# VHH binders against q9y6x5, part 398

Target 1, 379 residues: q9y6x5
Amino acid sequence: LPPKLLLVSFDGFRADYLKNYEFPHLQNFIKEGVLVEHVKNVFITKTFPNHYSIVTGLYEESHGIVANSMYDAVTKKHFSDSNDKDPFWWNEAVPIWVTNQLQENRSSAAAMWPGTDVPIHDTISSYFMNYNSSVSFEERLNNITMWLNNSNPPVTFATLYWEEPDASGHKYGPEDKENMSRVLKKIDDLIGDLVQRLKMLGLWENLNVIITSDHGMTQCSQDRLINLDSCIDHSYYTLIDLSPVAAILPKINRTEVYNKLKNCSPHMNVYLKEDIPNRFYYQHNDRIQPIILVADEGWTIVLNESSQKLGDHGYDNSLPSMHPFLAAHGPAFHKGYKHSTINIVDIYPMMCHILGLKPHPNNGTFGHTKCLLVDQWCI
Key: E = the ipSAE of ESMFold2; O = the ipSAE of OpenDDE; V2 = 0.75 times the mean of E and O plus 0.25 times the DockQ between their complexes.

## First folded at step 16 (VHH)

Design wi18 (framework vhh_5j56_2; at its last look DockQ between E and O 0.90; V2 from the best seeds 0.83)
Fold by ESMFold2-Fast, scan of step 16:
Structure wi18 (fold): chain B 379 residues (1-379), chain A 127 residues (1-127)
Amino acid sequence: as target 1 above (379 residues)
Amino acid sequence: QVQLVESGGGLVQPGGSLRLSCVASGFTFSGSDFSAIGWFRQAPGKEREGLSDIWGSSESFTSYSDSVKGRFTISRDNAKNTVYLQMNSLKPEDTAVYYCAAGEYIRGSDHWTYDYWGQGTQVTVSS
């Protein structure tokens, strides 16, 4: 039988939540599987970029999903969370479900993972749900398990996406332990439901399951605002993305816009595109704007307004608060093994290995994940 | 299609109490984990201020701004498709038009967006 993999994402699941809250169902999953304590994600630490990096193994400048809000100066197209279905945005990379369908004559299934409801290189996931936040976790799970159990060609790669704890993390912030404990308990119960459903359907013993996330969450405050309107007038630029990484398209000379911004706040760094730190791998794409502003952790960039947001992400990917974790269980994985850190781009070549697929060129390193796998020697 | 109707406003003395109600049509408060009802207020010449919201399908989650935490309580009756704001220990600075709004969270938005608004109900706290 061909190997099977279910990739599950809980959006905004900060790695340190595992240390500060109780997860009985997730801990039972980990006890008989593997845990990577920190996954170093790509910059910027946002939902669409990191979800696409997981399934392509590429930095954002290479796969082209460089933010949750983007502008392409060559084509004059705009991308947003409400306008994400144009294949143009996704075609700079080949995600694993496309590779799965094209190399091995297998099927893929998807419940709401970013990009799976879009034809990419003229190939869409064999089974998919159009994005709709109103669809319950239960309905997403029912569809995925139905497709895993009764497809021809067989579904060998499946994805499942859930918007929590990101949605409530923005409302409460990660330091609100009373409210976050309730949010995270509900997520742990959903993990319990997932495992129980797979067991009930006879899928559990032969299915590889990865539970991960795209980024973490940090505490924000009304006392930590950067008012961009106090730095520069709206007539000098077009704003492509605001916070915590502002993407600035100048309407006047770029150097003049840069000079108005560079000393405006001690709590943000201002970069001309060519001066963006090499460690971010965030420079070589037309969708990266001529000037980027990067707020310090916990600071929010605003336009002469207050912000009620108590949690946010998008910050420097070296920050532990921005890191998710990875847990996995199944025939490909060791039992009871704990690993400290991998890069988020390393997940793609690991998944290709599990599925027997030839990976497209990517930025991941298979050696970083080999200790998780039963068919590999850990030096 | 989505309509929100506020009621329960009026004149009250400092230290008094009022309960505001928000009735929805075309939208079910408990129908989605990522649908919220929020209470907002705006006094003349002031910025609109978020006060409290409630979300969740089976289990409810609630949040409160610091200005009303401990004094105001949000609740819902799913059978009546109604959200309430119980306002206690009212102060003159609570005088404003109070709005009910329906919001949602979608992947990648990084914030809850409130696209449907009621007409508002006046609350006046005065002797």
Scores: ipSAE 0.858, ipTM 0.930, lowest interface PAE 0.6, mean pLDDT 93
Fold by ESMFold2, look of step 17:
Structure wi18 (fold): chain B 379 residues (1-379), chain A 127 residues (1-127)
Amino acid sequence: as target 1 above (379 residues)
Amino acid sequence: QVQLVESGGGLVQPGGSLRLSCVASGFTFSGSDFSAIGWFRQAPGKEREGLSDIWGSSESFTSYSDSVKGRFTISRDNAKNTVYLQMNSLKPEDTAVYYCAAGEYIRGSDHWTYDYWGQGTQVTVSS
């Protein structure tokens, strides 16, 4: 009976929500499994890059999904939130579901995880849902559990994605206790539904389940805007991505564009590509533009006077506000164990170990996750 | 085919109240957790301003701009597929064309996008 793994993401679930809000269902899940209190994600702390880092174990410069909006100068292709299904963008890495289903007698299933509706290296998830935000959590869960129970060859790796608390987090910000409590209570109820469904279907005892997220959320305001139009004329550059990490493709001399931007705001760092801090691991890909602007936490880069967001993410990955958590339960995991931190790229080699897969070259460190696993010596 | 129809605008004196309605067809307000209806306004010579929105499937979540918080209340009647904006304590600065718009949230966009707009209804506060 081969090991099975369900990987679940609740988008934008900031790690310290666990301390600041009540999660009776998630806390029960953790009590009978493991918790990693902080997962240090990859820069930039955006949705597509970090979801792909989880399933490839790679930094963004290495897997090529470097932002939610990208430009490739060699092919002149543009990537956007409405044009994400071209395999070209995804083919610089091999995600775990591809490796999984290329093994004999295995298949993979997916409900909305970024990239799972794309044929990557000519391989698409064996069972998948095309992305559609109108599909309820219940329907996504029903499809996943149906595939886990009723597929030949058997589904051994499955993913499930949900857009909250990210969607409401952008509206309210993480510090709006009243409104975020209602959002997060609904998320906890969904986790309760997930666990109950797995128990009712006989999956709970033998399925490994990871519940995690891609990034956190920080509080924004109208008082913390960086107006890019006040510093530089539109004609001098092409804007590839805006906030909080702007990607700038100069139309004129790069040094001239840099000089117009470098003193634009004390709340923004301006980097030439070669000067991007090494700790970001965000330099060695042609999709990373010649100039990037990195706003300070809680600051928003805008082209106009206002922003309606009260929460955002994408900032420096050293910020605790950008970090998600990881919880896991199942036969591979200890019961009642808590761990302080891992890197998000460490999740991939751990998942490969659980599934008996040979990991592709990656940036993760298996040793960082050994203490979570029953079959490993912690020290 | 999504269609939104606003009603309930008109003339009021300062300090008065109005209730705007937005009736949808081809779209169910409570059918998706990531569908929203928002109220916006635009005064002559001004940028369009977001006022309030409501989203969620069975339970409603609401947000308000600082300019209307405490004076305006958004609500919906799912059986009538209708969203309301109750506007109290109106002042001359509230004079504008008011629009409802339908939007959605998509993974990776980092914002709610409003692509379907009503024709608008005029609100004039006696000034």
Scores: ipSAE 0.810, ipTM 0.916, lowest interface PAE 0.8, mean pLDDT 93
Fold by OpenDDE, look of step 17:
Structure wi18 (fold): chain B 379 residues (1-379), chain A 127 residues (1-127)
Amino acid sequence: as target 1 above (379 residues)
Amino acid sequence: QVQLVESGGGLVQPGGSLRLSCVASGFTFSGSDFSAIGWFRQAPGKEREGLSDIWGSSESFTSYSDSVKGRFTISRDNAKNTVYLQMNSLKPEDTAVYYCAAGEYIRGSDHWTYDYWGQGTQVTVSS
């Protein structure tokens, strides 16, 4: 029988939460599997881009989902959280569930993972849920596990997505120990429910499960605001994305817009597209706007509007506060093994290996994850 | 189809208390972890500001603005589909029209959005 893999994401689960809070269920999961303590995600550190990087192994400039809000100047199309269903945005890459489903005697399933309710390269998961935030974790879990257990052709790859602790992280900020403790306890309980469900269905011993996240969360404050209206008139540009990485489409000469913004704040770097640091791998895509603004950690870019967020993400991907973790369990993985760090794009070649899929060209390095796997020689 | 109806506003002396109620119809916030009911206010000549909100399906999560923290308490009755705002130690600067709003968190939005609003109830704090 072909190997099976369930990929689970808890949005906005910062890696150091594992050190600062108690996770009895997750720790048990880790004890019987593996842990990568820190995962360096891709720039920008946002939900849609990083989730797509996990399943493609590509930097954002390569897979084309470069932000949660995008604009294409040629087609005049917009991408947003409420407008993400056009295959145009996703077709610059081939996600792993498509690769998997195109194999014989295999199918894919998905519950709310970004891009899974969209036909990509004219292929959509055999089983999927349209995104609906009102759907409980329990219902998502029940559907995924039912498909894993009873589908024909068998579901060999499945994804499960949950919006916490990101939603609450934005509300409370990651430094609110009291409220975040409650939120994270609930997440741990959900992990407990996941494990219990798999055991009840007889899937636990044979199913490979990865629990990970797309990004972390940093503390924001009303005392750390960068007001763009103080630096440039709104009529001179179109804002495509705002904070903490603003995407600027000039309405006047780009150089003039740049000059008005370059010294706007000591807590914000301003880049022309061609000058974006190479380490971000965020340059070679037409969907990246001519000017980007990158706020320092914990600073918020605003217009003449009040911000209600006490936590945010999207900052420099080298910041520890932006890093998620990865835990895994199943026949493909060692037991009781911990690894310090990998790149988020490394997950894709690992998953391909587990599933016996030939990976598309990607930016991941299989050598970074091979020590997690029982069938590999670890140097 | 979604309707929010506020009540409980009125005239009160400084230091007094009021309890506002928001009854929701066509919107059930108890069934989703990512649905919220919130209270806002708008004073004359000022921008509308968020005061407090409550969300969570099994347990209640709450947030408060600094301006009302320690004085105002938000709560809910799921059976009545009603949210309350207990306002204590009221000050003249709390005078405003108070609004109830319903909204949700959406994947990739990175913020809570309120799409439905009540008509508001007047609160006046004066000696």
Scores: ipSAE 0.813, ipTM 0.913, lowest interface PAE 0.5, mean pLDDT 95
ESMFold2 (binder alone), look of step 17: mean pLDDT 80; pTM 0.820

Design wi19 (framework vhh_5j56_2)
Fold by ESMFold2-Fast, scan of step 16:
Structure wi19 (fold): chain B 379 residues (1-379), chain A 127 residues (1-127)
Amino acid sequence: as target 1 above (379 residues)
Amino acid sequence: QVQLVESGGGLVQPGGSLRLSCVASGFTFSGSDFSAIGWFRQAPGKEREGLSDIFGSSESFTSYSDSVKGRFTISRDNAKNTVYLQMNSLKPEDTAVYYCAAGEYIRGSDHWTYDYWGQGTQVTVSS
């Protein structure tokens, strides 16, 4: 039987939640598997960019999903809808489900992972669900497990995406212990349901399962706002993305726009595209705008309005608050092993190894994840 | 098609109580984990203020603004497709038109959006 892998994402699951709350089901999963305590994600620390980095092993400048809201100056196309199915946005990389279907002539299955309802390089996931937030976790799980058991060619790679704890993290903020405790308990119960379903269907012993996330969450406040309208008039620029990383397309001379923004707030860094720090790997793509504004942790950029967010993400990827974790269980993984840190781009080559796929050129380093795997020598 | 109808407003003295009701049609409160009903208010010459919301399919999750926390309680009756706002210890500053609104969360939006609004119900707190 070919090796099988289920990749599960709980959006916005900050790594240190594991230390501050009880997760009995996740803890049982980890006890017989592996835990990576911190995953250093890519900049910007947003949903679409990081979900695509997980499945391509590429930085955002290389895979082309550079934000949740994007503009391509060459083609004049806009991306700002989670239901945008234009392959143009996704075609700068080859995600693992496409490679799985083309190299091994195997099937892939997907429940709501970003990009899986889009034909990328003329290939769409063999089984998929169109994105709809109203579809329950239970229905997503039912479809994935049905496809894992009842497909020819066999489903060897499957993905499952859930919007929590990101939705509640934005509403409550991560410092709301009472409400976040209830949200995280519900997620732990969903993990329990997942494991129970896989056991009941006879999948558990032979399936590799990865539980991870795309980013963390930090506390925001009405006391930490940067009003962009106090810096510059709307007539000087087109706003492509707002907060906490603003993407500015100048309507006048770029240097003049930069000078108006440069010293506007002590809580925001302003970069010309060529001056964006190399450590971000966020420069070499036409969808990255001529001027980028980066707010300090917990600060929100607004246009003469209040923000309703008590939590947010998108900030500097060096911040521990922006980091998710990775837990895994299955025949490919050691039991009871803890690892401190990997890069989010390292997940892709590890998954390719587990599935026996030749990875496309990528920014991950297989050596960073080999200690997790039973078939690898780790020093 | 979503329709929301508020009721239960009126005139009360400071320290009094009112219970507002929001009845929905074309929208099922317990149908999605990412659908919410929120209560908002707007006083003359002021911006619209978010007060409280309730969401979740089987288990209800609630939020409250600092201005009403401890005084207002949101609840729902899924069988009646109705959301309530119990308002206690009312103050003159609570005088406003109160609106219920239906909202949702979608991946990558980074915020809950409220696209469907009721017509509002007047609450006046005065001696």
Scores: ipSAE 0.849, ipTM 0.926, lowest interface PAE 0.6, mean pLDDT 93

Design wi2 (framework vhh_5j56_2)
Fold by ESMFold2-Fast, scan of step 16:
Structure wi2 (fold): chain B 379 residues (1-379), chain A 127 residues (1-127)
Amino acid sequence: as target 1 above (379 residues)
Amino acid sequence: QVQLVESGGGLVQPGGSLRLSCVASGFTFSGSDFSAIGWFRQAPGKEREGLSDIYGSSESFTSYSDSVKGRFTISRDNAKNTVYLQMNSLKPEDTAVYYCAAGEYIRGSDEWTYDYWGQGTQVTVSS
């Protein structure tokens, strides 16, 4: 029987929430599985980039989804959360569901994971749901479990995505313990529902399940705003992405735009593309704009207006507040093992190993995840 | 077609109370975990400000701006497809046109967006 894997993402699930709130259902899952306490994500620490890094094992400059808002100067195309279905944006990498379908003649299933409702290299997930935020967690779970149980060729790779706690994290901020405790309890109950459903269907003992996230969340404030309009007039540039990483396309000389921005705020760093720190792996892609602004943690870049965000992400990936966690359970994983940290790009080669797939060239290191796996040596 | 109709505005003395109602057609308030109805206001010559919203399907979540927290309460009646804003301890600075708006959160948006707006209802707090 081929091994099976369900990959679950709760968007914006900051790693240290596990230490500050109670998760009885997640704790029971971890007790009989593994926990990676911190996952170091890719820069920028945003939803579309990091979800695509999980399933490709590539840095953003290599897979091409470099932000949640992108512009391609050659084709004049725009990418956004509401305009994400053009295969052009996704074709710079091969996600694991494509590899799964092409190498082993197996099926893949998807409930709302970014990219799964788009044909990538002329291949779309065998079973999928078009993105619609109105579809409940229960309906997503019902479809995934139906496809895992009733498909031929068998579904061996399945994905499930949920927008919380990111949605509420932006509204309340991570320091609002009262409201965030209610949100996180709801998520823990959904994890309980997931495990219960898999047990009732006889899937639990033979299915590998990974629960992870793309990034964390940090507290923002009306007292921590950077007004970009005070730095530079709108006539000098086209704004491709705003906050907390601004992508600037100059309409005049690049050096003049850079000089107007360079010392405008002590709470943001201004980079010419060539000067972006090497540790970000955020330079070698045409979709990365000529000037990039990076706000300090908790600072919001605005255009002569207030911001209502109390939480945000996208900041420097070295910040622990930007890190998600990874928990896993199933026949491939040890029971009761805790690991300190892995890189988010390491998840892809680990998943390929579990599924028996040959990974495409990637930026992950299989050795970083081998201690999680029963069939590997950890010394 | 989504339509929102506000009612319940009027003139009230400082310290008084009003309850605003927002009735929706073409949209169900409890139909999604990521659908919100928000209350906003705008006074002449001032920026529009968000006051409160309510979202969630099976369980409702609420938020409030600092300026109204503890004085205003948002609630909904799913059977009537109506959202209410109970406004207590009203102050002269609460004088504004109050708007109901329908919005949602979608993956990667990093904010709740409100695309459908009512026509507004005037609230005047004066002696």
Scores: ipSAE 0.799, ipTM 0.907, lowest interface PAE 0.6, mean pLDDT 93

Design wi20 (framework vhh_5j56_2)
Fold by ESMFold2-Fast, scan of step 16:
Structure wi20 (fold): chain B 379 residues (1-379), chain A 127 residues (1-127)
Amino acid sequence: as target 1 above (379 residues)
Amino acid sequence: QVQLVESGGGLVQPGGSLRLSCVASGFTFSGSDFSAIGWFRQAPGKEREGLSDIRGSSESFTSYSDSVKGRFTISRDNAKNTVYLQMNSLKPEDTAVYYCAAGEYIRGSDHWTYDYWGQGTQVTVSS
């Protein structure tokens, strides 16, 4: 029997939600599986960058998806539509579904994971859904389970993406206990539906399932705004990305732009590209702009306007508020094991091991995840 | 294509009630968890304020701003393609033009975008 893996992402699922809310279905999943309490994601802590890091095992500077909005200085292309399907943006790395299809002659299936509706190195997921937020979780689940059960060559790697709790985190903020409680209870019910569907279809006992997320969420406020228009005139630069990490492309002398920005706010750090902290691993790519601005946690960069956003992410990846969790269940995983922390780039080599694939060179460390796996020695 | 038409505004005395209606075309009220109809208001010289929204494919998810919570109730009638805002215990401070707007959330956008707006309906709370 070839090993099978379903990778599920609930976008923006902050790790400490597990301590502050009740998740009966997720707790039953964890009881018979494993839990990693914190996953340290890559910088910038945004959706597209971190989803691509999960499936490539690479830092953003290496896989090329460096933000949700980006500009490539060499080709002069803009990624300003979040659903841009130009393969150019995705071709700096090889995601696991491509390796799965090419290395083992197996099929992959995808319900809306970022990149799965794009031909990457001329290879697209064998079965996929074009991104459409209007498609219900149930329809995504129905398609994934149909493909897992009725495919030739067999689907051995499948992905399932859901936009909550990110959508509600932005709207209400993570500190809105009433609204977030309702949202998180609904997610727990969806996890229950997922497990029940897999059991009814005879998939549960032989399928490895990972439930994770790309980032967390922090509370924002109208009292914590940084107005760029108070620092610098629009004629001096092109804005590539705004908040909480602003990507600045100077139209005049770079040093003059830097000098106008460097003392603008005590709640924002301003970096020339070559001065970006090494710990971010966010420097060596043409899509990283000559100047970046990094807002402090909970601060929003604006252009002479208010922000309706009550929650956000993208901040420093050392912040616990930016960290998701990872839970897993299946024949590859121990039962009832709890682990403290892994890096998000460690997920890729672990998944390659489970599927019997040779990983492409990556920034993950297999040793960090070996205690989760039944076929590995844990020191 | 989405079109929104508000109605039900008018003059009412403090403590009174009004029900606003928003008729939508080109939009399914229960179609998505990531599509919402929101009610907003704007008084002269003030910024637009979000009041309430409704969304959900199977069960309605509703929210309210602190300024109207407990006084205003949002609801929808899928058969009539209409969203309602029931406004009770109206105060002079509630005087504004009231707008309905259709919003959506997409992965990676990091915000809800309200691209379709009605023309607004005037609510005046005065004796």
Scores: ipSAE 0.763, ipTM 0.875, lowest interface PAE 0.7, mean pLDDT 92

Design wi21 (framework vhh_5j56_2)
Fold by ESMFold2-Fast, scan of step 16:
Structure wi21 (fold): chain B 379 residues (1-379), chain A 127 residues (1-127)
Amino acid sequence: as target 1 above (379 residues)
Amino acid sequence: QVQLVESGGGLVQPGGSLRLSCVASGFTFSSTDFSAIGWFRQAPGKEREGLSDIYGSSESFTSYSDSVKGRFTISRDNAKNTVYLQMNSLKPEDTAVYYCAAGEYIRGSDHWTYDYWGQGTQVTVSS
C-alpha cells in the first residue's frame, strides 16, 4: 500500500510562539518526530500565496497566486481573498493533490486548504469541503479521518486547515501575551485531539503527519500608519491590494504615479515592477501590478482612516516574525530531531518523496529536508 | 435573517454605569469559532469607533479598544443568544449611539468583517 500523508496548517503560527509559550501536546507530537524551528516563506507573506507555495514548491510569480487580492492585466479578471473559485487563478501550477490523483491514480482529501475546492487542470481533490469558516475543527477532523479510513482508491494525501492563530493574531497582536496564551493553548488542545483521534482509529503508527503554517505575525499600532491619500489622489490609480504590500494599477502615466508615491513616507518602499528586489522572486507574473508599495515591519498602509489591526503579516520574508515552523511525525521521519531552517518551497519535493510521486518542476531543494527523513543519509 | 436588537441605553451622570444588551436571531454564538459580536459607537461629527467584541464557540475570546479597556466589560449568555456591554465609570466623551454588529473572520481576509448591524441605542452622559 502506498504511504499516507496528512498535511495540517494552523494559519499565522509564528515560529517564535514555540519558545514563548508551552505546548504540551505539540511537544509530545515532536518527541518521537522532527521539528524545523523556522520555515522561510515566500514573498508576499500572505495566506493564499504561501499555502499554494507549500503544495506546489513554487514562488508566487511562478504559481500565480501572488496576493489574497489580485488583478490580471491581460484578462481583466479580479480575485478577492478566497471568494473566487475560477480555476483561471490556480492553473499556473499543479498542486500535490492533483499530482497524487493523476500520477498514481490515488485519492486526495481536503478540509479547507486554499485551492482544494477548485478544479485545477480539470482535477479537484477526490474528497473536499467547500470553504466555510463556520465549520468546526472537530467536523473538519472527522471528515478527514473518515476519508483516510473509508476510501477506495485509498486517500494517500490529505490536508486540514484551521484559521487560528491568524484570526486572533490580527485582533490582539503577537505581543498580547495574556490573550495569545489562551489562543495558543486552545490550538495545542486541538493538536491533542488530532493525535488522540488518529490513535483511536489505528492510523497513528502508519500515517505521516506534518503540522506547519504559512506565515507569522508582527505587532501593528495606530501610531504606525501610512496614509496613502496624503501621497496621491485616488482618481490617479486603481488599488488592487492595500496593506502591507499595496498593488497599484495607474490610471495615468506610470512614471507620474511613481513620482507622487516614491517620497511620500520613510516607512514604505516604492517599486516599479522591474525594480522589485530579485530576492523576493516577485516580478514575472501578469498579476503583479506596475507599482508595488512595501511597508516596513509593523507599519499599516491606510486610506485616510484608522486601522483596527494589532497584528499583521505580508511583510518582507527575511523577517523572523514572518516565519512559521514545521513539525512532523510518522514512519518517514526521524525521531527526536531538530533542524534550524528550511524554505517553504522545500516542503513540496519532500512530500512528493514521501508519497513516491515525481515532483513537477519547482523551486524547492530536496537536499534541504533530507536530514528529516529516515530513508536519507544526512551529511 | 440575521437580526440584532440593542437595548439598555439612556441618560446617565458622569461616573455612572449602564448595561447594554444585544439580542441576536438567525444565528447562534455557540455554533462557530470565527463569528463575533462587536460593540461600536458613533458620536456626531466623528467616525464610527470599534469598542469591544466577543467570539469563539465553547470558549469566549474578548477584545477592547484602549479608550474603554478597564471600564467596559463584554460578556455573552449563549442560552439567551445575547451579548452584554457593562459600561462603568462613564464620561461625557462616551456620549454616542452604540451599535451591536455581527462579524466573521474568513481565511485570507486579514481582518474581522462586520456585515450585520443593529439600529443602535443612544447613550448620553451628562450632568
Scores: ipSAE 0.808, ipTM 0.900, lowest interface PAE 0.6, mean pLDDT 92

